VH-VL binders against ADP-ribosylation factor GTPase-activating protein AGD1 (AGD1). Designs and how they scored, part 34

Target 1, 225 residues: ADP-ribosylation factor GTPase-activating protein AGD1 (AGD1), of Arabidopsis thaliana (Mouse-ear cress) (q9fit8r1to225)
Amino acid sequence: MHFAKLDDSPMFRQQMQSMEESAELLRLRCLRFYKGCRKYTEGLGEGYDADIGFVNALESFGGGHNDPVCVAFGGPVMTKFTIALREIGTYKEVLRSQVEHMLSDRLLQFVNGDVHEVKEARKRFDKATITYDQAREKYLSLRKSTRLDVAATIEEDLHSARTTFEQARFHLVSALSNAESKKRFEFLEAVSGTMDAHLRFFKQGYELLHQMEPFINQVLAYAHQ
Key: E = the ipSAE of ESMFold2; O = the ipSAE of ESMFold2 at other seeds; V2 = 0.75 times the mean of E and O plus 0.25 times the DockQ between their complexes.

## First folded at step 17 (VH-VL; framework fv_bepranemab)

Design w4 (from u6 with light chain K35R; at its last look DockQ between E and O 0.80; V2 from the best seeds 0.70)
Fold by ESMFold2, look of step 17:
Structure w4 (fold): chain C 225 residues (1-225), chain A 119 residues (1-119), chain B 112 residues (1-112)
Amino acid sequence: as target 1 above (225 residues)
Amino acid sequence: EVQLQESGPGLVKPSETLSLTCTVSGGSISDYYIHWIRQPPGKGLEWMGTIYTSGTTNYNTAVQSRVTISVDTSKNQFSLKLSSVTAADTAVYYCARHETDSSGAFDIWGQGTMVTVSS
Amino acid sequence: DIVMTQTPLSLSVTPGQPASISCRSSQSLLYRYGRTYLEWYLQKPGQSPQLLIYKVSNRFSGVPDRFSGSGSGTDFTLKISRVEAEDVGVYYCMQYIHLPYTFGQGTKLEIK
C-alpha cells in the first residue's frame, strides 16, 4: 500500500528517505511521550499510596471516642465511605496498568524496535547498493576478448549482488511500511484506549460516590441537630 | 484515462492561507506520486512539493515552512495549503502525476488554476 | 539546488527549419546504473506543460519523431528537425535526481 512500485529510481529513493525522516521525527515525539507516560503512571501509583494513607487516617479519627465528632464519624456510615475510597483506589491502579500496557509499552516498542529495524535495514540496503553498483561496473567493462572463466565469474558475482540487493530493498521497504502503519493507525488506537480508560475510571468513581449521597445527607442532618 | 483537476478560490488575501485541491479521476489515488508546481504569470515553473503513496512528503526548501500537501483518500483528492501568502505567491498552480521510472517525472498535468493574492 | 540554464531564452524560426535548444545543469545529472535524468517539457500557449523527452533521449508517448534529445553529464540539447506551427510555446528542461526538483528558465519558440 505504502509503495506502488519498487523500481529503483530517484523518486523511489526519495520516498524512502521521506519515510525514514518521518519515522525518526515520530521516534523523538514517542520518546518524549513515553517519558511523560512513565511520570504519569508513577504519579498514579503514588496517588494510590496517598489514598490508602488518607483512608487509614480517616478510620483512626472516627473510632473509639464518645465526643460528637466520633459519634458522627465512627459508625457504619463512615465505614461505607472508607470502603468506597479504597475501591476508588483500586480503580486508579487499574487505570495505571491500562496506561502502561495500552500506551507506554507500544511507544517503547516503536522507539527501540521498529525504528531501529529501519536503521539497520537502511545500512544493509546501502551496502548492497554499493556491491551491486560495483558488480554492474565490472559487467559493463567486459570485452569480447575477456577470458571465459573471468567473464563467468563476473556474471555470477552480478547475479549474487543483484539478489542480495533485491532482498535488502524488500527488507527496507517492509521495515518502512511497518513503521508507517504504526504511525497511521496503531498509536491512534492506543491513545483512544487510554481516553476510554480515563472515562471508565471517572464513571466508576462517580457512580460509587453517587451511591453515597443518602449517607452524606445523614451526616449533614446530624451536624444540624 | 487518468485526469487531474485543480480547484480552489481564484483570489486570496495577503497573510491568509491559499487552499487548493487536486481531484483525480480515471485511476487509483494510491498508485502514483502527486506533485504541486506553480508558475507566476509570464514566468517559469517552480516545483513546490511531492506527496508519495506512503502519505509522506518532500517540499521545496523555498516554501517548506509555509506549505502542507496532504491526501484525502475518501474523496480521491490531494490538497495544497500555503500559509501567510503575499503577492509573490500569485501564480497558476498545477498538480502533476508521476507513475513509473519509464514515463518521466510528470507525465500527466492538471489544467492549472490561477490564484491571485491581492487585498 | 541544481541550477538549470537554458540557451537561448527566445528563438524565432522559419517553418520547416530546424531548431536547437541547449540546457546546462550546475551538477552532473548522471544517476546510479548509468541513468541520466534530464527531461524536456513543452508548454503551448494557454496550456499546461506536457512531457516531451525523458531520460535525455526517450520520446514520451505520442511525441513526434522530429523531436530528439541528446547530451550527457551537464550539457543537453533538444532538437526539432523541422519546426511546425504546433511547436510554438515555451520549452523547459528539468531534473529530479536531487531535491528540490528544478526547471530551466524556459525557451520561447516562435514562428517567423
Scores: ipSAE 0.661, ipTM 0.884, lowest interface PAE 1.3, mean pLDDT 88
Fold by ESMFold2 at other seeds, look of step 17:
Structure w4 (fold): chain C 225 residues (1-225), chain A 119 residues (1-119), chain B 112 residues (1-112)
Amino acid sequence: as target 1 above (225 residues)
Amino acid sequence: EVQLQESGPGLVKPSETLSLTCTVSGGSISDYYIHWIRQPPGKGLEWMGTIYTSGTTNYNTAVQSRVTISVDTSKNQFSLKLSSVTAADTAVYYCARHETDSSGAFDIWGQGTMVTVSS
Amino acid sequence: DIVMTQTPLSLSVTPGQPASISCRSSQSLLYRYGRTYLEWYLQKPGQSPQLLIYKVSNRFSGVPDRFSGSGSGTDFTLKISRVEAEDVGVYYCMQYIHLPYTFGQGTKLEIK
């Protein structure tokens, strides 16, 4: 927990407020980052669609095994090329999915979930604070002449208001601690994982195309006969 | 016994950034709010800002645009950076600790470090 | 900002005699639960400030019982029942219930 002392003091409430302001500033940055991530993943999706379209066109151009154009280009080798290009498209879709799940979804959860919970916990805390303050005022206003059953009711209301207040304070502290933990650790992990996903994507693409080099040379040798 | 010690250059040129360190010994920095307070020569005390155990901060609005307070947990150190300094920033700079409101706002102070801003 | 006004700004006291310093805030320092967050600090010549009194009247650990604080709302007093040579310095009141935290101008205490 990111709170050292939980006494309800001026500095404790100032810490809470500083954490709420920090969470709101981060929410705005996360929303902007999320929009950038969404544009990026949409671009990858469009790129995948274009890859599939290109491969489909290449397959149609090559025809079947009996097509003179297919025979001229070394038929079965062309099929190898189209399969490889289709797999590269699949790697791109995996990258898109990884960026979405590792980064975009986490950014959106922070914006719509975690910060929302802080705001709701603050509202409940403020209401519980007012109720507790009012119950204390009534209790401090008791006189010796107050009827015993009325005094007992006021004392019970004070106890209930204090309990609700302490629960609301705990919930707000917990929501703030959760948001701070995500700020400190979770987003660094998510960005780093996204970079690793890119590394793996390019490595897989390179390795696949590198395997095509003998077939590329074979077609070039055939074309130069 | 918890002790605080400020350190940094005693002379800073105008328009540069003043950079100070507060080193905490004899206690866990995860339990403390750390404050920076300055005192121009012959004048009173001015609170500059606070860093909380969460790592979040509050700053005096008078210096908010120029001040940054941060923590390095691995070194048990806090830092103060004040950008675009002028002669008005010449002062003794103190760091101070808050642990609990049962022992006051600033219950332990460092020795202070004098920073002079001049050409 | 809460303005903290001290009077007097300077005083000279014969050793063994009492001293009294006033501090007035521009708004109430009363906080919830009946707490008032007014503090007194002493800065001896050439030294850092040191906490004397917190929450109006509570002496910080190691502070002699000749120091006492009182007051409520906006008006506060630090009293020294018998001034000693070690009490020389500048006394500050301070509030932290609202940002920014603010100090009084200081009261210089000297021995006659």
Scores: ipSAE 0.661, ipTM 0.884, lowest interface PAE 1.3, mean pLDDT 88
ESMFold2 (binder alone), look of step 17: mean pLDDT 90; pTM 0.931

Design w5 (from u6 with light chain L99M; at its last look DockQ between E and O 0.90; V2 from the best seeds 0.71)
Fold by ESMFold2, look of step 17:
Parts: sequence; C-alpha cells; structure tokens
Structure w5 (fold): chain C 225 residues (1-225), chain A 119 residues (1-119), chain B 112 residues (1-112)
Amino acid sequence: as target 1 above (225 residues)
Amino acid sequence: EVQLQESGPGLVKPSETLSLTCTVSGGSISDYYIHWIRQPPGKGLEWMGTIYTSGTTNYNTAVQSRVTISVDTSKNQFSLKLSSVTAADTAVYYCARHETDSSGAFDIWGQGTMVTVSS
Amino acid sequence: DIVMTQTPLSLSVTPGQPASISCRSSQSLLYRYGKTYLEWYLQKPGQSPQLLIYKVSNRFSGVPDRFSGSGSGTDFTLKISRVEAEDVGVYYCMQYIHMPYTFGQGTKLEIK
C-alpha cells in the first residue's frame, strides 16, 4: 500500500528513512498527547472523589429527619436526589475509563509498541545488510584457482545471507507500513470515539436529571408556600 | 500517456509564500514518487524535494526550512509551497516523476512554470 | 553534498561528427549490488529536461542508439557517435545515491 517499489535502490532506502523519521516525530507528539490525556483522566478521577464527598455531605444534612414537614417532602425526595447525584458520579468514572481505553492506551501502544518494532526491525535489517554485503564481497573475490569446495561454501553462504536479508527487508517494510497506517486512520477513530464518549456522558446525565424534574418542581412549589 | 503540468501565480512578492501545483493526467497519482526541481534563468538545475508513495517527503537541506511538498489525492495533484521567498527563488519550477528502478530518477517532466520574485 | 563537474562547459561540433562529454563526481557513485545511479539529461532550447541515459549506460525508451554512456566510480562519459541538429541543447549529468540529488553545471552543445 505504502510501498510501490521494493527493489533495494537509493530511493527505496530514502523512502524508508523518511517513514522512520515521520514515525519518530509522531511518537514525540503522541507522548505529549498521552501526558495531556493522563492529566485529564486524573482530573476526572479527582472530580468523582469530589462528587462522592458532596453527596455524603448532602445526605448528612438532609437525612434522618422524622418531623411531619421533613418526612412529607424531605426524606424520600432527598434520597432520590442523592441517588441521582451518585449515578452522575459513576457516569463520570465510566467516561474516565473510556477515554483511557480509547485514546490513552492507543497512544502508549504506538509509542512503546509500534515505533519500537520499527526500531528493532531496522537494527535487524542493518545487521542482515552487513552480512549480505560481506558474503557478496567474498563471492565476487572468487578466482578460477579457488578450491571447488570453498567456492561452493561461499556460494551457499551468499544464498543464505541473501535470504536472511530479504526477510529482514520485508519485515522492516511491514513494520513501517503498520506504523503509517496507524498514523493515518487509527488516531482519528480514537479521537472521534472519545468525543462520542463525552456525548454519551452528557446525554445520560441529562436523562437522569430530567427524571428528577417533577421532584425538583415539587420541592420548589412547597418552598413558595 | 502520463503527463505532468505545473501551474502557479508567475509573480510573487518577496517574503511571501510561493505556491505551485503539479497535475497528473493519464495515470494514477499513487503510483509515482514526485520531485520538484527548479532552474534559475540561465543557470543549472536544483532538486528541491521528493514526495513518496507513502506521502512522506525528503527535502534538499538548502531549502528544507522553507519548503513543503504535499499531495491532494482527490484533485490528482501535488503541491509545492516555498515560504519567505527572495529574488534568489526566481526560477522555472518543474515537477518530475519516478516510477521504477528499471528507469531513471526523473523519467517524465512537466513543461515547467516560471516564477519571478520581485518587489 | 556530491559535486558533479562537467567538461567541457560548451562544445561546438560539425554535424555528423562525434561528441564526448565528461562528468566527474566528488565521491564514488558505486552503490550496492554493483549498481551506479548516474544519469544524463538533455534540455533542448525552450524545453524541459529529458532523460537520455540511466544507471550509467542504459538508454531510456525512445533515445537514439547514437547516444551511449560509460564510466565507473567517479568518472563518466556521454558520447554521441554522430551529432545531428536535433541534439543541440544543454546536457546534464545527475546523481541520486545521496541527498541532495545534484546535477552537473551543464554542457551546451552547438552545431558549427
């Protein structure tokens, strides 16, 4: 897809180098984005802790009344409010988890997995290149006076080194193609999924509070009497 | 038959950005490396950069801080942008293609487009 | 950067006579697998450059057989066995084994 030409030419190697440089630049951007994402999800977690503290305070203030006015409107309605607020808090924890899974984990996989694999494939390719170059030099140095068994061994070593070199080349091409594919498509998917997670969070919160609207109105109407 | 055609403004003021396009006809834009080469009037040829089938690029270090080469697949076009131009950037600008190792680096060239940088 | 030096810088040739253009690189252009990526281009008056010879000695499609290339290492030659009027223009050698890709300064061929 990303490689139309696989012959080992100067332009092929220059294309590989350009893709490796592009992957490294993106790795640095992904690492910075990951750190921002981690800070955001830590903030959501702290927000959840604060939500629980707020609900606990509200329960302590409102619960336990047994006089006629309080039991007529306060106890059961306050319980509905505190239950709803706890559920909104759990929606926030779900959002935190979704952002971590859909975005943070994918950013880290690119940094530690995909780019690392490119670097390991490059090392293997460079090693195989040196071995193949050496085997080629030995083969090209053969003389008519070279013993037949030595010449046959040199020819077999060349064949083996060439095979290993071509395997390493294909592996590097595959690693680079994988990293390029993730650069184009998978980050847009991850960001869009994160936006959808935010949409769902706010919709769930709205729907829950909308169910509370009759009880809100009931309390407000009583307060105006 | 594959053809390349450069187009652009012809005249650009100093310090502005020069912007050119290379339109490919008679072939698929995805099959080729595309190069930009320029030639100042009465002078020799200078390679500016290459865009590969992967969409990644390499640039001549002499201009790499100012040059951007890109592709627009929907328009079957490649683009060259050169920022902060001076009179030294006055030249005919060519796009050229590379297809296979069994041919040359620049086997097909566009007609070229003259760009003059003047006050 | 690899500097490509052409000699002569201009050449005047009687029609039907041979011509020879030299190109010297500041570094060897020998690449892996015995390949050398040295090319020759012709720019006719008022036209864009056109490929003549690739990988030292291979004629590009449609190039007449009176053009031939040779050389190795740092020294390369373009020969025209019988110059014709249509051969006038500026000839460039070029390398691309190392970025930036570099051209020779050009050899102007004229008919006398």
Scores: ipSAE 0.630, ipTM 0.872, lowest interface PAE 1.5, mean pLDDT 88
Fold by ESMFold2 at other seeds, look of step 17:
Structure w5 (fold): chain C 225 residues (1-225), chain A 119 residues (1-119), chain B 112 residues (1-112)
Amino acid sequence: as target 1 above (225 residues)
Amino acid sequence: EVQLQESGPGLVKPSETLSLTCTVSGGSISDYYIHWIRQPPGKGLEWMGTIYTSGTTNYNTAVQSRVTISVDTSKNQFSLKLSSVTAADTAVYYCARHETDSSGAFDIWGQGTMVTVSS
Amino acid sequence: DIVMTQTPLSLSVTPGQPASISCRSSQSLLYRYGKTYLEWYLQKPGQSPQLLIYKVSNRFSGVPDRFSGSGSGTDFTLKISRVEAEDVGVYYCMQYIHMPYTFGQGTKLEIK
């Protein structure tokens, strides 16, 4: 798809160069995005820690049988609130974990895996190109007077170098094609999955608090007296 | 039979962005590279850039800070955008194709479209 | 940048007579595998450029055999064995082994 023309021409090599430059620019953008994602998930973690601290303070304030709000309700309604707030905290931790897995880890894998593969394939291609160029030069320098066993060795070396060169060329083409396809498809999937994780987080939070409405109304009615 | 047709406004004001479209008919957009070449009135030809089948590009360094070439596969079209234009950008603009190394660099050309940069 | 220099810049030819246009590149246009990427284009009055010759000497499809190209390294020649009225226009040589791709300044062919 990405390569319609595989003959080794000036424009073919210029296309490869353009794809390598594009992959490197995207790698740098992915690394910046990864750092932003890490800061976001650290913020969620800090928010979770604060949630736990708030719940602990609320539990300590409650005071059991000596709290008029608790005794008036025939049992501690406040413990239902602290349980709900802890569960909301766990939903936040699930969100943090999903963002790390779906987005952060995938961005890092592209940077360290797919682009690294392109760079290694380029190195092997450059080395194979030099070897093939040298083998061609030796072959083109053959004379009628060259010993037959020497000429046969030079011809075999040329064949081997050409085969290795063509394999390295097609491996570089494959690595470039993979990086182009993977970065577009995997990036879209990762961002969409992250959005879905946020949707589920807010749905779970809303449904839990909605279940608490009768207890909220009871406490508000009592507190107005 | 593959044909290329440039289109866009004939007049662009200085400092604005020139925007042109190359529409491909009679062939598959995925099979060849597309080039943009321009020709100021009474002068020679200047290659501006190439877009490859991968969608990646290379540009002439003389214009690379101002030029963007792109493809819209849903419309079977290529686009040229040249920002911050001046009178020096007045030219006929061509798109041209390259298909294979068994032929030339620009084996099919559009008819060209004249763009004048003037107030 | 590879500079392409054409000589002459203007040429007036009696119909039926030969014409010759020279193109010199600032660097060798020899590429890998013995290929040389020098091309000739003709722009007839009021028309887009059209490919005539690719890789020094190969005529593009539909180009009359009175057009021929030759040369190597840095020196190239386009010849027209018998100029006809429809050959009037501006001729450009071009290279694309290195970016930016560059054209010669053009040779205007006229009938006298």
Scores: ipSAE 0.679, ipTM 0.892, lowest interface PAE 1.2, mean pLDDT 88
ESMFold2 (binder alone), look of step 17: mean pLDDT 90; pTM 0.933

Design w6 (from u6 with heavy chain N58K; at its last look DockQ between E and O 0.61; V2 from the best seeds 0.00; counts 0 for: pae E 4.7 > 2)
Fold by ESMFold2 at other seeds, look of step 17:
Structure w6 (fold): chain C 225 residues (1-225), chain A 119 residues (1-119), chain B 112 residues (1-112)
Amino acid sequence: as target 1 above (225 residues)
Amino acid sequence: EVQLQESGPGLVKPSETLSLTCTVSGGSISDYYIHWIRQPPGKGLEWMGTIYTSGTTKYNTAVQSRVTISVDTSKNQFSLKLSSVTAADTAVYYCARHETDSSGAFDIWGQGTMVTVSS
Amino acid sequence: DIVMTQTPLSLSVTPGQPASISCRSSQSLLYRYGKTYLEWYLQKPGQSPQLLIYKVSNRFSGVPDRFSGSGSGTDFTLKISRVEAEDVGVYYCMQYIHLPYTFGQGTKLEIK
């Protein structure tokens, strides 16, 4: 689906250009998506900080064993609640890290890595093309009267320039193929992975809080005498 | 041995979208660039666009705001969609392939399909 | 856009006589490394176009050797050394060096 034909023709170069344009359009969309992801993960981090602050306040309010305030709030049961709330905070931090790694980092790698490599490969290709064109012009200007040592140098320069040109061309093909493969599958996988990360986060949170139900009932029963 | 066959509705109402398919037989669609060319009755040929083996496209600037060319690899088909059609879009529509630099730009053509745009 | 201008737009030829069709481009069709991507197509009555000549002078597979192409830069010629009845149709030149790809307006060849 990528490059079936590698002959350097007008249509081949037009295909390369079409792939470069496609990669640039996707880069812009990835950058905007990355900004949304960054804001989201910053929000999760702020939420985690707030969770810790809330739990610290609850622990300070509750006090220690045999403390009248501790007894009023159910003592060791309140400790179980604060431990559970801290665990929920750690689940949130895991979610933040997973979204950053699975999605934010991949978006940024595409923008700063994969598309950057395409742009650099294009620059090298353009430079190698100019050098090759110049070497061909010198070769075509040779006359039968040209000194043999000058002609040999011009021919050697032509071969070197051609080799560098073909290497640069195939490197550009490789960079474009890599960027196209990211377009097809990797971002869908990354988005799906972040959805799964959210599912696991809520499942873990639910399971932990559900385990607290007997202790919730215990505190409520104590409050009713 | 490779054959191309266009298909689609022969009549399309103005302002609607013209949709055509090009089915490839006797070869792998991953080997070819596919072009769409049209010919108004009694007139010359106009290249509309190309889809490359990468799935990316280039379009004629005269129609680029209205044209979309795509591929469906599971059906071995290429498609042409032209939106907001007018009577000026009445033409025979061809698909054509390019395989290699050693054999020319459009070495195999489909038989063409006539599309008339009228009320 | 590169405009491709064909002359004549129509010609009638006695069977067995030569024919010549000119194609001029509004810009040079010389591509890198001395290559020129100018092609000739024949559209027989009621048929799709078919490739005759690619890269100025190369006959496509199955094309009789009475067809020949020549030219450079902006001026190109298709010649038929001996016209036969099967050669009737409209001939188009085409360039694909620059987007959009463009065809000449066509030359209708018919038998006297």
Scores: ipSAE 0.635, ipTM 0.874, lowest interface PAE 1.5, mean pLDDT 88
Fold by ESMFold2, look of step 17:
Structure w6 (fold): chain C 225 residues (1-225), chain A 119 residues (1-119), chain B 112 residues (1-112)
Amino acid sequence: as target 1 above (225 residues)
Amino acid sequence: EVQLQESGPGLVKPSETLSLTCTVSGGSISDYYIHWIRQPPGKGLEWMGTIYTSGTTKYNTAVQSRVTISVDTSKNQFSLKLSSVTAADTAVYYCARHETDSSGAFDIWGQGTMVTVSS
Amino acid sequence: DIVMTQTPLSLSVTPGQPASISCRSSQSLLYRYGKTYLEWYLQKPGQSPQLLIYKVSNRFSGVPDRFSGSGSGTDFTLKISRVEAEDVGVYYCMQYIHLPYTFGQGTKLEIK
């Protein structure tokens, strides 16, 4: 809590304002990024739906796979291909889910959760500041003739107001620090994880089709006789 | 214990970008705030800007469109870039530290580095 | 911007004699909790500025007792009770309550 070393000075308040401005700018950029990620994952889902439709058509053409006409025109070949396409479809759905979880959800949490908490902490800090200022002004207006019980109450109210103010200040600093941590570390991790998810997806697809290569070559050689 | 040292080119051509570094020794850059202040020859001091521990910056409005202050944590260094320089930017450039509210604003200064804009 | 105006801009003092430098701000420098963020710096010939006085009247560590600061609101004074040869240089007042932070024009102190 680096902020906790500074008293409520002009420099401290200027630093907090700068941090709040930075968090709001990042929120706007995260909103744009989130919308792009959402469009991308929706596209993956639509692509998956299309893949299933294509596989269903191939299976229907194959006629149940024990049909004499089906075996003459490649029923078993179609079955191997449809099985591979279904597996690739599951890899695509895993990719969609990983991008949503690792990136989209984190962006939305920042926009709707973390920055909202900063705004609420600011409101509480402003209220506590006003209360403390009012308690301080009342204390400074005390006269020597003020009744001791009234003066004691005013002094206790000042102490309570200062304690509440320091708590509100700490909470605002904590909310700002959390938002800054997301800016520096979590988004880099999220993007890197998304890159790795794409790498895994293409590697899985390649390995699956590569294992089919001897079969594909035999079928192509037969078709080219 | 903590010391600041400015470095950079002594001569910069008009319209180019002036680039300076402030190297911190004897302490961590996370413990305090660094400000940039310049002084034209024979003239007074002008505050240019600062970078906060968050990485956010504040600049003097007079130079705001041309100034960039940044930090390199791995090198324990701060940087100042001033674009589109003119002869009016000829000055000694200082970095200065503020550590705590219970003391003054700029308790430690670097030695300063002279930058001349000519040609 | 808060304009800081120093007077005089130059003064020449016999060693052992007092000196006084005035600083006037275009706006009050009073801040929360009764604090006033006005500072004095000395820049000795060929050197970087060094902090002398912070928050109007508090001497920075290592600053001799002959330096004192006073003032409130918009009017501030730095006094040197007995000028010594090491006090030669340019004195600046500064405010940091309002961005941009601003310095006075400087007061050059010389020995006669």
Scores: ipSAE 0.292, ipTM 0.694, lowest interface PAE 4.7, mean pLDDT 85
ESMFold2 (binder alone), look of step 17: mean pLDDT 88; pTM 0.918

